# VHH binders against Transcription termination factor MTEF1, chloroplastic (MTERF1): the designs that were tried, part 2

Target 1, 262 residues: Transcription termination factor MTEF1, chloroplastic (MTERF1), of Arabidopsis thaliana (Mouse-ear cress) (q84x53)
Amino acid sequence: AGETSDTGILFREKLIYLQDLNVDPHKALRVNPSLRSAPISSVVSVETLLSSTGLSRPAVGRILDMFPDLLTSDPESEILPVLRFLSNEISISEQDIPKSISRCPRLLISSVDYQLRPALTFLKTLGFVGRDTITSRNTVLLVSNVERTLIPKIEYLEEGLGFTREEVAKMVVRSPALLTYSVDNNLVPKVEFFIEEMRGDVKELKRFPQYFSFSLERKIKPRHRLLKEHGILMPLSEMLKVSDGQFNHWLLELRLRSAERR
Key: E = the ipSAE of ESMFold2; O = the ipSAE of OpenDDE; V2 = 0.75 times the mean of E and O plus 0.25 times the DockQ between their complexes.

## First folded at step 1 (VHH)

Design b7 (framework vhh_7b18_3)
Fold by ESMFold2-Fast, scan of step 1:
Parts: structure tokens; C-alpha cells; sequence
Structure b7 (fold): chain B 262 residues (1-262), chain A 121 residues (1-121)
């Protein structure tokens, strides 16, 4: 135990090591005071484990800078179980483990038993199975608390819009990002605009749940305004899926046809 | 200079026991995970067991219940107690040291020169 105690020289070596990884040592020490007394070998062990997955040194540095608590984590009891969960229970290939971690570094600070596995079980009940199973592209869903985050979103869609659990499940499987959006800041304003200003039928939201992925201020409202000004009605998918250039060209073509008929 | 020196190999009959020792020097032993891997003629290097710096152990399925890995940090030595030996356990056994905490990565920083274990009637 004494040989792992920090000294002035060992502390300086630790700071240099962190700087080489582009980890802010002052931020790291502020967030994780235990780092001061932790042996450098422990910090190196964390970096070595993460690098062994295929993560580049800069990527490891970014993760450790984002979550300094990892610098004093026991790799074996705290980090390795997450990596094994991704490989064995999610069946993510070895090549895709680095991508999964890079896309969602919060996985590394999430408990397998109290967060990741309960979330996976819940998501499977919604239909994230078979072809729609969780992959390296949507592991972000695993870090959301079931009771405090996921269930309230499902309940809003069920009760607020009059949808059944089966209908909501089909929506979130088709558009998984829906589960990442804030109810108050994203879902509610977009639903209110759709019903009140667009006079939309909520059944269309079941057919096109990707509606919620578009910016209300930069895309939904401006395009609706242009369509309304010209007396044009179109499905949400035609309205929103196309680029600004394609939408403007389409609108110009419709206006020209209208002018020719006059 | 880093050194890992294995001892305890030899010839043993099926059902017998051997204890391998690996004496380490040139690094802070207590901070490193230690492992054992074996090479069977005609096959690649096969991971057998590891023990973390914290004392957590893992074993390849074929040796579970028969082999026990342990360490003595005061002596900078890792041990592999091998019981109920089978002919298929015949191999050169290598001691390894690294910051590896998973047998599935097979990544070690330092390796010993190996010790021969032969299980034959």
C-alpha cells in the first residue's frame, strides 16, 4: 500500500501523463479528488483497457476528460463488465465496440445490473428484438433510466395522443431517437404545433414518427408557413424529408403550375 | 530490466498435480495483472487464467475447477496450481504480465520464456 502512495514527483508524472492524453488535469482533480492519491499505474490500466478495445489514444483521452471518475475506476469490476455486456448480451462485434463507446461514452460509467440490463429488458418489451435489436448505433437508449426517463415518454405518447402501447412501441422502434427527446422541450411543442397550427391528424404521427426528429423553429414552422401561404397541403414525409433546396424547387414548381392555370 | 521466470514444470501422469511459479522483477508487480497462457504443438497460444492487481480471477472453461491462480505480492510471484491434469493439458506454459483485465483481449506487456508441462502415462 505505501508504494502506491502519491509523492511530489509521482504527482507531477501523473499530471504530465494526463496532459499527454489531452485530459485537463485541473478539471479532473476538481471533479475527482481521489485522482490525487491514486497510483499512476491505476490510471494507465484504465487507458490500457480502453485502448485494447481499439479506441485511439485521442478518443480515450476525450472520454477520460469527459468522465474523470473513470481515471480511478477499477477497470475489472467497473469498466470490463460494460464491455462484456456489449459483446455478450447485446452481441456487438469486437470491431464495433470502439464505435459504440465513442458514440455513447456514458456507457462506461453506467451500471450493468442497475441501468444497462434493465433498460435493455424494457426496450425488448417495446420491440427492440431481431432485426430491430439494439446495435452500436443506438446504445444511447441503454443509458436512460427506465422509470424516470423512458416510461414518462411512453406514457406521454399513450395518454397525451390517445395511442395504445402497441402503437407507441411501433413508433419508437421505427424512430428510436424519439426516446432521447425531452417531453417538455421537444415532444410537447411539436405536438401542439402539429395539432393547433397545422390542424394535423395525430394518426399521421403514428405513420411518420420521424416528425419529432426535425427542428420546430428551423424546418417545421418555416415549411408549414410557406405551404399555408400558397394553400398547399402535403403529407409530413413529403414536407420534411427533402432538403431545403428540394423543398424550394418543389414549391416553385407548384407555384408555376398554379400561375399557368390562371 | 523486466524479467519473468517460470518454474515447476515437468512430467506428470494423468490425474496428477503440478504447481507452476513465476518470479517477476523489474516492474511494480502489485500494480500489474498476471496471467498464464499455454502453447500446444500445432495450435496457437491459448489463454489459461489471469489474476488482476486486485485479486480477481478468471479461467478458461476447460480448466475451471481444476486450476487455481494466486499471487504473492511480497514475493513478486504468481502461481498456477494444476490439479486433475489431463493429456490435453500438455503444453509450454507462459507467465505474462500486463495491464490487461480481460482474458478476451489477450494483451500483455511482458512474457516469460515458458516451462514445459507434459501429462503422459
Amino acid sequence: as target 1 above (262 residues)
Amino acid sequence: QVQLVETGGGLVQPGGSLRLSCAASGFTFSSYAMGWARQVPGKGLEWVSYISSGGSTEYQDSVKGRFTISRDNAKSTVYLQMNSLKPEDTAVYYCAAGRLYSPWTYKYDYWGQGTQVTVSS
Scores: ipSAE 0.000, ipTM 0.117, lowest interface PAE 20.8, mean pLDDT 83

Design b8 (framework vhh_7b18_3)
Fold by ESMFold2-Fast, scan of step 1:
Structure b8 (fold): chain B 262 residues (1-262), chain A 119 residues (1-119)
Amino acid sequence: as target 1 above (262 residues)
Amino acid sequence: QVQLVETGGGLVQPGGSLRLSCAASGFTFSSYAMGWARQVPGKGLEWVSYISSGGSTEYQDSVKGRFTISRDNAKSTVYLQMNSLKPEDTAVYYCAKRSFGYLPSYDYWGQGTQVTVSS
C-alpha cells in the first residue's frame, strides 16, 4: 500500500543507507521494529554525531549493526549525554573518545544516571582513583549493573576465597578484568580447578589475580596436565604467562636433556 | 630468614625404605603449602609430592602408592615416607615452600639430601 508513495521510496533509501554502512537491515528491523517508520534523517543524525567524535565510517557501521536501537535514538537526549559523561566526569580526552566507544560500544546505550554514574561511584569505592582511575582501556566496567553484577562478583571473591573487602578491592584494581568475568562460567570453575586439581593455596590467587584471565580449557588444564605428566615444577605466573610455543619448547628441551643424559 | 633443613637421606637397597624430614623456620609454617622435589643429574627438576596448609596431598604419578607426604604443624616439619624404593628414585631430594603455583625455581627450598638406591 505505501510502497508506491514517497514513504516507500524513503524507506528503500534508508535500507540502501544502512547497507552502505554494512548494517544488516533485516537484523536491524527485527531488533528495532520502530526503524520501519523512523525518518532517514534520524539514522543520518546518529551517524553524523558518532562520526563527529572521530569514529571511522566502518566503526560507526559496526556499532549501529551491533546495537540497532541506536538508529532511532535521539542524538541530543540519549547519545550526547554519554559522550559528555566520558569527557567531563571520567576526563577522557577528545582524541580518546573514539577508542573508548570502539572498545565498549555498549556505553552508547547505557543510561548515565541509572547505570554509568552509579557504576563509576561504586568503582571509586573499590580504589579506581588516581593512577588507577577509569580510562579508555577499562570503560567496560561502567556498563555492568552494580547490584546485579558487580556486587555479587565482589561477594563471591570475599566468601568463596575467604578474603576481606579490602583484599578483594586490591585484586580487582590490579586485574580489572575480574569484574567482567562470569561467576558461574569463569570464576567458580577456575577456583575449583585450582583448589581441587592443582592443589593450590587460595592466597596465591590474591597475589596473582591474573590467573582468572587465562582460558581454563585451552591453557590452564593443558599446561597443568603436561607439568603433572612430566613431574615438573614451576611458579604459577611462569606456567601461564608464556606463549604456547615457548611453553612447548621449554618442555621439549627438558625432555631432550633427560633423554640425552641417561 | 626462611630456612629449610632436610635430613634422612642415605644409601638403601632396591625395595628398601627411607623417611625424609624437613625442619622449617623463619615463616608461619601452618599457613603455607609444602612439597618435595628431586633432581637427578642430567634430568630436569621433578615435583614429587605436595601437601596443602589444610592437609590435602598430591603425588607425581611415578611415586603414587609408594611415597607418603605428611606434616606436623606443631613441630614446623614436613615428612616424606619413601617405600619400595627403585634405582630410578636416586636423586637429591629438596624440601620446598610454596608461595606461587608449582615449586621450586622461584621459591625457597633447602640444601637437599642425597638418596641413593643401589645394591
Scores: ipSAE 0.000, ipTM 0.123, lowest interface PAE 20.4, mean pLDDT 83

Design b9 (framework vhh_7b18_3)
Fold by ESMFold2-Fast, scan of step 1:
Formats: sequence, C-alpha cells, structure tokens
Structure b9 (fold): chain B 262 residues (1-262), chain A 120 residues (1-120)
Amino acid sequence: as target 1 above (262 residues)
Amino acid sequence: QVQLVETGGGLVQPGGSLRLSCAASGFTFSSYAMGWARQVPGKGLEWVSYISSGGSTEYQDSVKGRFTISRDNAKSTVYLQMNSLKPEDTAVYYCATRPYGSLFHEYDYWGQGTQVTVSS
C-alpha cells in the first residue's frame, strides 16, 4: 500500500543511478523503453554481475551506455551464460574475461545458443584450433552471424577468386580480420585494384592475405603508384609492411641503385 | 549464516502433484538466484530448475512443461510446483542459492533436502 504515489520518485532515483554510472539516461530510455518500468534492483543486478568479473565501474558504465538493452537483461539467464561460455568452451582464464568483454562488448548481447556457439563451431571448421584457437583478442569473430555474414565472405574468396575452401580457411586463420571486413566496401575494391591496376596474380593474395588489412587510399594506392612511376616491382609484403618513412628511404635507395646500373 | 530449509515432499502416485517450498535466511534473498536440484537414488546430483533475482526461469528438458519454479521475495521463499509426476522423478530434492559471477560452480549453498517418492 502507498507504493503508487512513489513511482515518480523511484523513476528519478533510477535516472540518478544511471548518471552516476555515466550512462546517458535520455539515450538509454529512447533505446530501451522497458527501462521506464524496470525495478532499479534489475539494473543494480546487471552492474553487480559485470563488476564481479573484474570490470572497473567506468568500464561497466561504458558498456551499459553502449548497449542500454543490458540494463533490463536478466543477469542469470542472459549475461552469465555468455561469461561461462567464454570460460568453459573457449577456455579464457577468469582474469582475462574482463579484457574479452572490454574488447568486444557485443558478446554480452549475443545469444550463446543462437550466435556464439554456432560461430565457434564454424570457426573451428576453418582451423581456429590449437595454437590458432579463439582468444580474448579474437572474440569479435564470435559475434558475426555465420549464415548472413561469415559464409558470404568465405564464398566470395572461394568463388570470386577461384580458391578452394581449404585454401580460404588457411588465409582467414593467418589473417582473422578478413572475416570482419565488408565484401562490397573493403574486399572487392582491393581485389579490383590488385588485378586491374597492379596486374597482380591472385595467388599472391593467398600467400599474403594481410593485404586486405591495409588502407586502399592511404597505403596501397600511393605506394603502388610511386613504385610504378620508378619502374620498380616488389612483393606485397615488402611493399606494405614498412612505415611510410622506411618505405620512402627504401625507395630512394632502390632508385639510386637503379641509376647506378643504368 | 545461510540457511535453506526444504518442505513439501512426500509420497504421491504417478500423474499426481506436489509443491516444494524452500525457506531461506542469512542473506539478501531478493538479490540471489535460487535453484532446485535432485539426487536420484544411486546417482549423482541433477539440476532441475532455477529462477533469477529478476524472475527469469530455466528448466531441465525432462521437467519442462511439468514443473514450475517461483519465488516470493517478501517471504524469502522459493517454490517448485511439480505436476504430472513420473516414477523417475523419485529423488531427494535440494534447494540451492547461486551467486552472481560464479563461473566455475553452479551453487554455493544447499539445503538438507526433501524426499519425493512417486509410486503406488
């Protein structure tokens, strides 16, 4: 009895609690309308679970601000299964779980049964086992949908470039970031430039899949055009792995050697 | 000092119903998840159901649709309503509390247990 008259006060206390966590209450309420009626004990329970993993209060607040739906999540049925999956199925040590979450907060809003475990199973078929197993540094791969996101990227490399599944698997294990890149906005433009302007052999992309990790506009195009102007050919790895200063110095030395031989 | 006291067990015929109660004390009940597990004669402990602090529930496949877990925070009590009981449900039923952030253990504390026997 008398609790109806306190609804406005309880709501304001919830807003103050969110602000204390550095969570934007207006943004959180817009993104998660359920927060209006959720008890403050629900929000506190989520913060308590996340803090118990070793995450600092500012880190917890940043995560909750990024994903306000977590504020009304049931810790035991929606969050704890993710933490246990990281510990038990990926074998991330308890002390490294905070690092995994901080690097990829999307893990906490991802279903273990419908997203994380199917992604892990798929990645294991590609060769993410043993020394190349998923670690706290690679958990971002677990939050990508297998059928809508991962498989189309594998298929582009297989069918678009004429590689076998086994060859593609070796490429993505060597350069896992390939699975995070957009086909249309990243892979296709870089392949087109490599084939059409650089007149490259696609087999070199299989040997150096890290090619796709370099900026097309800031690194690949400028360095290729500079080499072309001076009639110099070199492997992709030598072209792209060095700093701009090291590349310019190396290019100057090659130009001098070329002039001495002519 | 954490205390969990189970009641409501007994003898029931197949197809019958029982309601188990667990009275908790010594901790802030509303902040903890609660669960039920059972020990079948001659076998290990088997998880049955849990309920979070927020009221979300989970069930073992063999009891899903037949058992219902609930809680009353004002009474610091968790309940297990068992319907359509089968002989294989015969076991000692234990109430347990599960703390947040326990990644390696399912439960911290167990009650004394209450016997459920499903037989003619």
Scores: ipSAE 0.000, ipTM 0.128, lowest interface PAE 20.1, mean pLDDT 82

Design d1 (framework vhh_8dlx_2)
Fold by ESMFold2-Fast, scan of step 1:
Structure d1 (fold): chain B 262 residues (1-262), chain A 120 residues (1-120)
Amino acid sequence: as target 1 above (262 residues)
Amino acid sequence: EVQLVESGGGVVQPGRSLRLSCAASGFTFDDYAMHWVRQAPGKGLEWIGNIYYSGSTFYNPSLKSLVTISRDDSTNTLYLQMNSLRAEDTAIYYCARDEYGWDESYFDVWGKGTLVTVSS
C-alpha cells in the first residue's frame, strides 16, 4: 500500500471511509468531536500503521470503533511508542504483536511513560520476571493504574486475609487474573462465602488462588451445596477445576471409596 | 534442607501386598499435597495418585482398585499401599511434593525412588 494524500476531502467521504471499516460514524463523532474537522489522511495513517502490524482490516475496524480517539491520534508520537514498547521492553515477537493488541486494545491508548512502564516495573517487583515474565497473554495487567487499581488489590489480600506481601505476590504470579478482578464485586463476596459458608481455612486460598477465577453463583455455590448435602469435604482445586460431568463422577468415586472401606 | 526419602521397596512375589513409605523433612509437611509416581523399566513416568493436605485422595483409574494412599502428618510420612502385585507393577516408585495443590508441572521436590521388583 502507498502513501495517502487525502487532504481536504469532504466530510461525507470521511463518513464513507469509516463505514467501510465497520466503524460507527455517529458514535465516533460523539466520542471524538475533533474527528469532524480532522483530515481523512489522519484516519488513514492510523489504519495503515495498525494494519502494518499484521492486524486484519476487520480487527483494525473493531479497535477504532471501540476507541474512536485513535482516529485522530498521531501515529509516530502516540501509537508507535506503544508498539515499540511491546517489541523492545516486553520482547513480544512481531508475529504476536497483533495478538497482544487484539487481546487488549486499551494498550494503544495507554501512555508508555505514565502507565505501561510504571505498571511493568511494579509487576516485576511482584515476581513477573524470568519464566513468569509478562508475555502477549497477560499484557492486560499493564493497562491497570498501579496506585489506584493494583496496590489496593494487593492491600486487600494482605490485610483482609492476613497474608504477607511475599505470599500475596506468589498468589498473583500463579494467578495473574487476580489483579484484573474487582475487590468489591469479585474478591470480597468470594472471600465472605469461603469463610462464612464453606468454613474454609484462608491458607487454602494461598494454595489455590485460582479460586477467584470461578463464578460464585454458577460454580462455587452449587458445588459447595452438593458437597455439603453429601457430607463431603474436599480441597478447592478438586472442587472447582473439573467439568460438571467430572465433578459428579468424583462424587460417585468418593462415595464408592467410603463404602468399600467400611 | 527439603528432602523426601522413599522406603519399603524390594523383591516381592506376585499376588502379595506391599506398603511403601515416604519420609518428609525440612518443610511443613501438612501444608502440601503429595503424589506417588512410578517408572517401569524402559517406560515413561506413570502417575499413581495423590493425597491433599485435607486427606482427600485421587487415583489413576487404571490403578484405583489396587492402591491406597494415606498420610500421617504427626510423623511427616506418606504411604502407598499396593495389593495383588503383578509383574507389570515392577518399577521405581517416587514420592513428590506438589507446590500449592494439584499441578504436576509444579512438582518441586522428588525423592530418589525405591525399587519394587515383582519376580514373575
Scores: ipSAE 0.000, ipTM 0.186, lowest interface PAE 15.9, mean pLDDT 82

Design d10 (framework vhh_8dlx_2)
Fold by ESMFold2-Fast, scan of step 1:
Structure d10 (fold): chain B 262 residues (1-262), chain A 119 residues (1-119)
Amino acid sequence: as target 1 above (262 residues)
Amino acid sequence: EVQLVESGGGVVQPGRSLRLSCAASGFTFSSYGMHWVRQAPGKGLEWIGNIYHSGSTFYNPSLKSLVTISRDDSTNTLYLQMNSLRAEDTAIYYCARVSLYPGYKLDVWGKGTLVTVSS
């Protein structure tokens, strides 16, 4: 009795292939329904291209699991242009392409013409040129929409801090991660805490924009409250850059010196 | 000179096994993915499978249970193990190199080795 069609056998082989890559096949099919009818040669061609950059098979699998739409992408027209953009327009060395992709897999699903190149052009106007040019470490900036994501963040910092666009641009160049943070969930709470509870001078945020990279609940608030409790005022960089051990040691040293002078 | 040379073909009885070899020279073999492709008389090219530079393999699903691809980077040699050979497996077998990023294509081919399955 014939119980499995050739189509069924081919589909099962596709599921096995995905499992070998540690890609969840049922999640992939849910996210990318086109995968159900796509030939297995399509998926193999995508893995082949990604592996040719130097990515390990487990790394390729993690990327495909994260973005199942890639499983049905055309390598030559959809993926290869991204890789060429990174090497030719960003000037990332071939050796660093795998690291760039691993750090920001979303690059592979981003249009060069409608997303990556417009973002690069915008970032250059902010000052990401020369020594501050986009590198393999900050390609994440290229995957954010300029008008819907990047500009609103800059405008919030202008309005919230009373800075000019040129001043905000300098902050962003010094701390590029600022452009990756949520306005409502990251920037607003940290600005409000700095102004309202810390009674901070906003000009200090211009000098130390890395302030926004620290956890509000786990680092900023606890350390500020400890300093306030002991009547201590210190620069944000001294307060936040040190490890918990170093901060606690410094507080202990200060308390001991205070006790010695009693 | 970049070249690939297949060997191990010949006449073989149905149901038997055969191992083909592909000797690579003129390039850093261990850095490249390799493919096996065949062409039956009067037909087009049929992809058999590939092996990435990492050693990971993928096969044409219709042939998966019948073939195994392996490589020995110390001797710059690619292998195709075929089991349970059928008359339909009669073909010229080619090995091919896939170019590295940024090129990405099958850019070097061997001249092929003939396998004839008959009795």
Scores: ipSAE 0.000, ipTM 0.212, lowest interface PAE 14.6, mean pLDDT 84

Design d2 (framework vhh_8dlx_2)
Fold by ESMFold2-Fast, scan of step 1:
Structure d2 (fold): chain B 262 residues (1-262), chain A 120 residues (1-120)
Amino acid sequence: as target 1 above (262 residues)
Amino acid sequence: EVQLVESGGGVVQPGRSLRLSCAASGFTFDDYAMHWVRQAPGKGLEWIGNIYYSGSTFYNPSLKSLVTISRDDSTNTLYLQMNSLRAEDTAIYYCARELDYWGEDAFDIWGKGTLVTVSS
């Protein structure tokens, strides 16, 4: 209750504007009911600010379709602080701001004070400084909650694998995507397969943390089974970095050399 | 101090063989995959092949029958054996250490290169 009424003409103008941006108006109204009473000038001001960064109109439309709450955001108090944070605290160049937003639209709905700055401070303690600082390519790390998301992943690597905080920090700086992976759906199944089926030494995971970026079902398991069937042992990086064609060709050559030696 | 130093280049006649060496220092050599890369005059970089710490090798298919990569972990040395050298093999040859995480750059350290000139 308390919703202000809009005229049919003004409401239709908003629907036409959203459709022109390729924003689904039914989804937008469902997710953000305040859009019904918001003046069209508010919606236009959001689009104008995002376009002023260099984002293309289709890119702006995709962002607004993904996050309809932005349609009623105050540009100066809710959006501009994020853009200023990226420029001033992350030091992303003006030309790279659109790329940063396009790669991680969630930045625009993230609080600077309660999310982005606390995440940056935490990541700096892990070693994301200097040459390994946060850039336009890895801003996705800034939108993860420190207490609920980042710390539990680090604790899993520490306690589950027997690594020190310093060792885990080095792993995540080398493979930042580790902090984006699900513990239950990605990390745990891959660790269990590595230890139980591959009989691997966990220190190899510190040496090659990119292990977690490979598909368990499409790459890790099939290649391990082929190597096991032929009695071949190799490091994780050799096993996983090559294309399927290169792997199969190499396997055939090893089998040929083994047969000739007999 | 992390360093890679290539040697063994020089002037060689067409059809002859040549072996290049790369001496590594300042890091645990046997923990890294190593690469050979070359650059002919006025051309881009061409990947020759690599060798993993286990000794497994992968080659550029265009060069596979003409080159062999090997390593001696006891002396921290990487080798490139080239056979049946041709004029088009004239290039600066570099050894490089593999960058073992996701990134734009494939190699985190390069040698200064050694020049091979195939000429009669």
Scores: ipSAE 0.000, ipTM 0.233, lowest interface PAE 13.5, mean pLDDT 83

Design d3 (framework vhh_8dlx_2; at its last look DockQ between E and O 0.02; V2 from the best seeds 0.00; counts 0 for: pae E 14.2 > 2, placed apart)
Fold by OpenDDE, look of step 2:
Structure d3 (fold): chain B 262 residues (1-262), chain A 121 residues (1-121)
Amino acid sequence: as target 1 above (262 residues)
Amino acid sequence: EVQLVESGGGVVQPGRSLRLSCAASGFTFDDYAMHWVRQAPGKGLEWIGNIYYSGSTFYNPSLKSLVTISRDDSTNTLYLQMNSLRAEDTAIYYCARDFEGYSDYEWMDVWGKGTLVTVSS
């Protein structure tokens, strides 16, 4: 009778602790049934490790609520390897570790051996080495599936645009975000517009892969239309790198100059 | 750098409305679905809703009548309009980018730091 009462009390304490951490106990128990029998010390140990990275308690709570399996994870064998990977293999600074985790919590539930390291290895083949290595800014690429997400983008650039592997590698190193864009929703429409409407040379896309980082509807199309109306041709980089205000100002100046010549 | 920054949070009285903003940078905003999620004190994450690149919106049925999500692709900004706020709406509100091909919490690949909304008389 005493042991059952103690177990109940301890369980209740654990639930209260989770609530205090802003982790939904019901969700946590549903998603992670092992949590029911796990001691509160397991939860505390995970929290402690995550907090030690510099994460705020609210951020820790958010992460643990998102991934309840972490609540019963072994800090040393399951969490620490990820942190060490980020630090030692990616060379992310201590200051940037909590930022990276907060931005992309999936890092913590990703296998180093089966996801993160393979992704890194693949990325290295694309030229993400040395000064062009993965940083805290593009860690999302580490949680991207190589076969399902990254390779199809590479293939599209090769097959769709006729670029060599080497050319594509140079493009993605210059513009890592290229590997985060949807082929169907981003790359294809932008390429089609560039070729069909702008009648551009695909070689220019090699020189300016940042083309794909700009909004088609907000920036590329409107600016192209304006330039076309005025019979102005300019490189993509000049067209797109400037702010809207700068672009408008530039356009106005061109118009004024044209008027003066008449 | 890919980044989301929430703003517009603060202390508000019950019954009032509040509009939150999420500024996106470092990616083609209009090509991604965006989500709003909140976390109340002592509670888990609650999905509020999302808006796709097409402009289509989906909401948590429990919150549908109280919230409106919109986006301005010209300014790379996501909005959450909340009406008739209650004490229960006190929470940290997060915007998040949808990972390609996924729509669940676990596949939101970019999160903001969140903005605190406190509803108090």
Scores: ipSAE 0.316, ipTM 0.724, lowest interface PAE 1.4, mean pLDDT 90
Fold by ESMFold2, look of step 2:
Structure d3 (fold): chain B 262 residues (1-262), chain A 121 residues (1-121)
Amino acid sequence: as target 1 above (262 residues)
Amino acid sequence: EVQLVESGGGVVQPGRSLRLSCAASGFTFDDYAMHWVRQAPGKGLEWIGNIYYSGSTFYNPSLKSLVTISRDDSTNTLYLQMNSLRAEDTAIYYCARDFEGYSDYEWMDVWGKGTLVTVSS
């Protein structure tokens, strides 16, 4: 027939095209078998749409390699609605659209009606509005399921830590990364260490939610041990927000100050 | 209404010292880390440093020997002391509030309008 055939020269041209984009053709065909019969012109039309947003060709290739199902998507009915949602409902500028896509390529394979808009609606109830609205930097929140992912994280902060809904909403609006951490693998272990080993006050976690962004084993535990060994009391933000060199310098300075108060 | 208002800018001679103030209102000042940031003519934003509710300070390493940040929680005022001013210190100086406490100024949620410091003869 023509461009839809997977035999002969046309199929080889499609594979060469994918290789030139740095898309692994074997992986792409395994993940998306429909690609075998898709005309190359359809595949090129997907690259053309993505490039028109301002994405570089290497970035487009990386996205298509990550999500080979896009290679057979209809740009007008399946991809463009996502781009319109980002520009019109999120109000991301044209110059920031490629940044948002690069940070979260999964947006492009997400349903606007069943995933993106419901997530946005829920996030607005927490206070992601006005000055605090979703930006190109945190669109990853939009690909999270409301009932299975977002709500359980809110519930842990509210019920597990004893914060009011208003306090939790304020925390996540100021620190959106909180909604990206696993309850079981991040939040719980770090709260347990803070309460049991550091004997901390949970109110400090409300003031410094960035605590959850630091490695428990590489930063939190080692720095706590050093402070405990020297009998030094230090706020979490001071303890965690500095390089190892700055921490050691301040530890020495604090030891000298404590000796001088005698 | 949450507000930050810088003051103390003006024209100063090279080699002099200057103290800038930032008056805070509309929020509980004691609960927040505060930042100073500056922008020289034709340049991008340059983070100067911050101060936490504990009084602990962090400075841009390039400026550490030249500046001191302090706060007075009884008057809700943030201060920047600058010493041995040079022409290159000419800039608009901003204070900013930081709930999340990183040096990434994009997470500063309230900014002042800035005060101009001009270092010239």
Scores: ipSAE 0.000, ipTM 0.196, lowest interface PAE 14.2, mean pLDDT 84
Fold by ESMFold2-Fast, scan of step 1:
Structure d3 (fold): chain B 262 residues (1-262), chain A 121 residues (1-121)
Amino acid sequence: as target 1 above (262 residues)
Amino acid sequence: EVQLVESGGGVVQPGRSLRLSCAASGFTFDDYAMHWVRQAPGKGLEWIGNIYYSGSTFYNPSLKSLVTISRDDSTNTLYLQMNSLRAEDTAIYYCARDFEGYSDYEWMDVWGKGTLVTVSS
């Protein structure tokens, strides 16, 4: 047999290899047509690099199935720079790299030069430095586009609420999850409720930016309405940081004390 | 830290039911749509369905309606109820957080590590 006679066999072997990795070959071919002609050594090289980080075989397969363009990526020029960025510029320990990637596989398809490093640089200007530097715990912030995603959130807090950039920066460093929240679905409804129904001073949101980490419908609204019904005023942190059981117990005790003093 | 942890997997006999849990921490759980995705041996990722912050659910039309997705926002927990389990339901089951309201699994920004379900007699 020669090279030409083996063409169909080589293609079938590639499909079997993908199935063995739990990668849907038909979806992969649809999303990445170059996979049809790419040598199996290309796919093997990518798998080998990802596995070398400590990722389990199912985790590698999941990532490749989610992002089939990786199957024909050059490991040295397209994947390894991300891994080196995580270890050298973020200083993630070797043992935590597979955990970081498994938690946020989008890191692997994110350009170091056009996404990850610009995001890191922007985050550093906000104060993610020193003890507050980006670590394996918050790499999800690196996959958000600076211009399309991060800046609009910062601008909403600055311009919409009258906060300075320095004040907003302190808020997001204290509560990094704030940068993962939707302006329309999270920030705006919570701000509107705080100002319009709670009659809150927006200055309190700078002191307790964790406000945005609490459910509007399940915690903020019900707890505020219960406190209002009983004529009780308290800081946001006291209202929101306790469990439902603790809040209900505290409210019951406060109501009993009020009744005893009448 | 934004984190998802699946639990409840294991070995089950065909025809039995199983409930999987996903514990969320580090973010406002009930402001996000949440997804269940599975990966069967020899197969790619199969989107099972999602549940919006409103409680509305959407399921993969190719997956027969033997599953129910629910959430308990008071405990930051996502659930997948599976009934009448078959050998072909053997897979690693993942929960994932939707990226800023998008419903496509390619836009998921945070994933759990998965929990294995083996349907075997």
Scores: ipSAE 0.011, ipTM 0.519, lowest interface PAE 9.1, mean pLDDT 84
ESMFold2 (binder alone), look of step 2: mean pLDDT 82; pTM 0.833

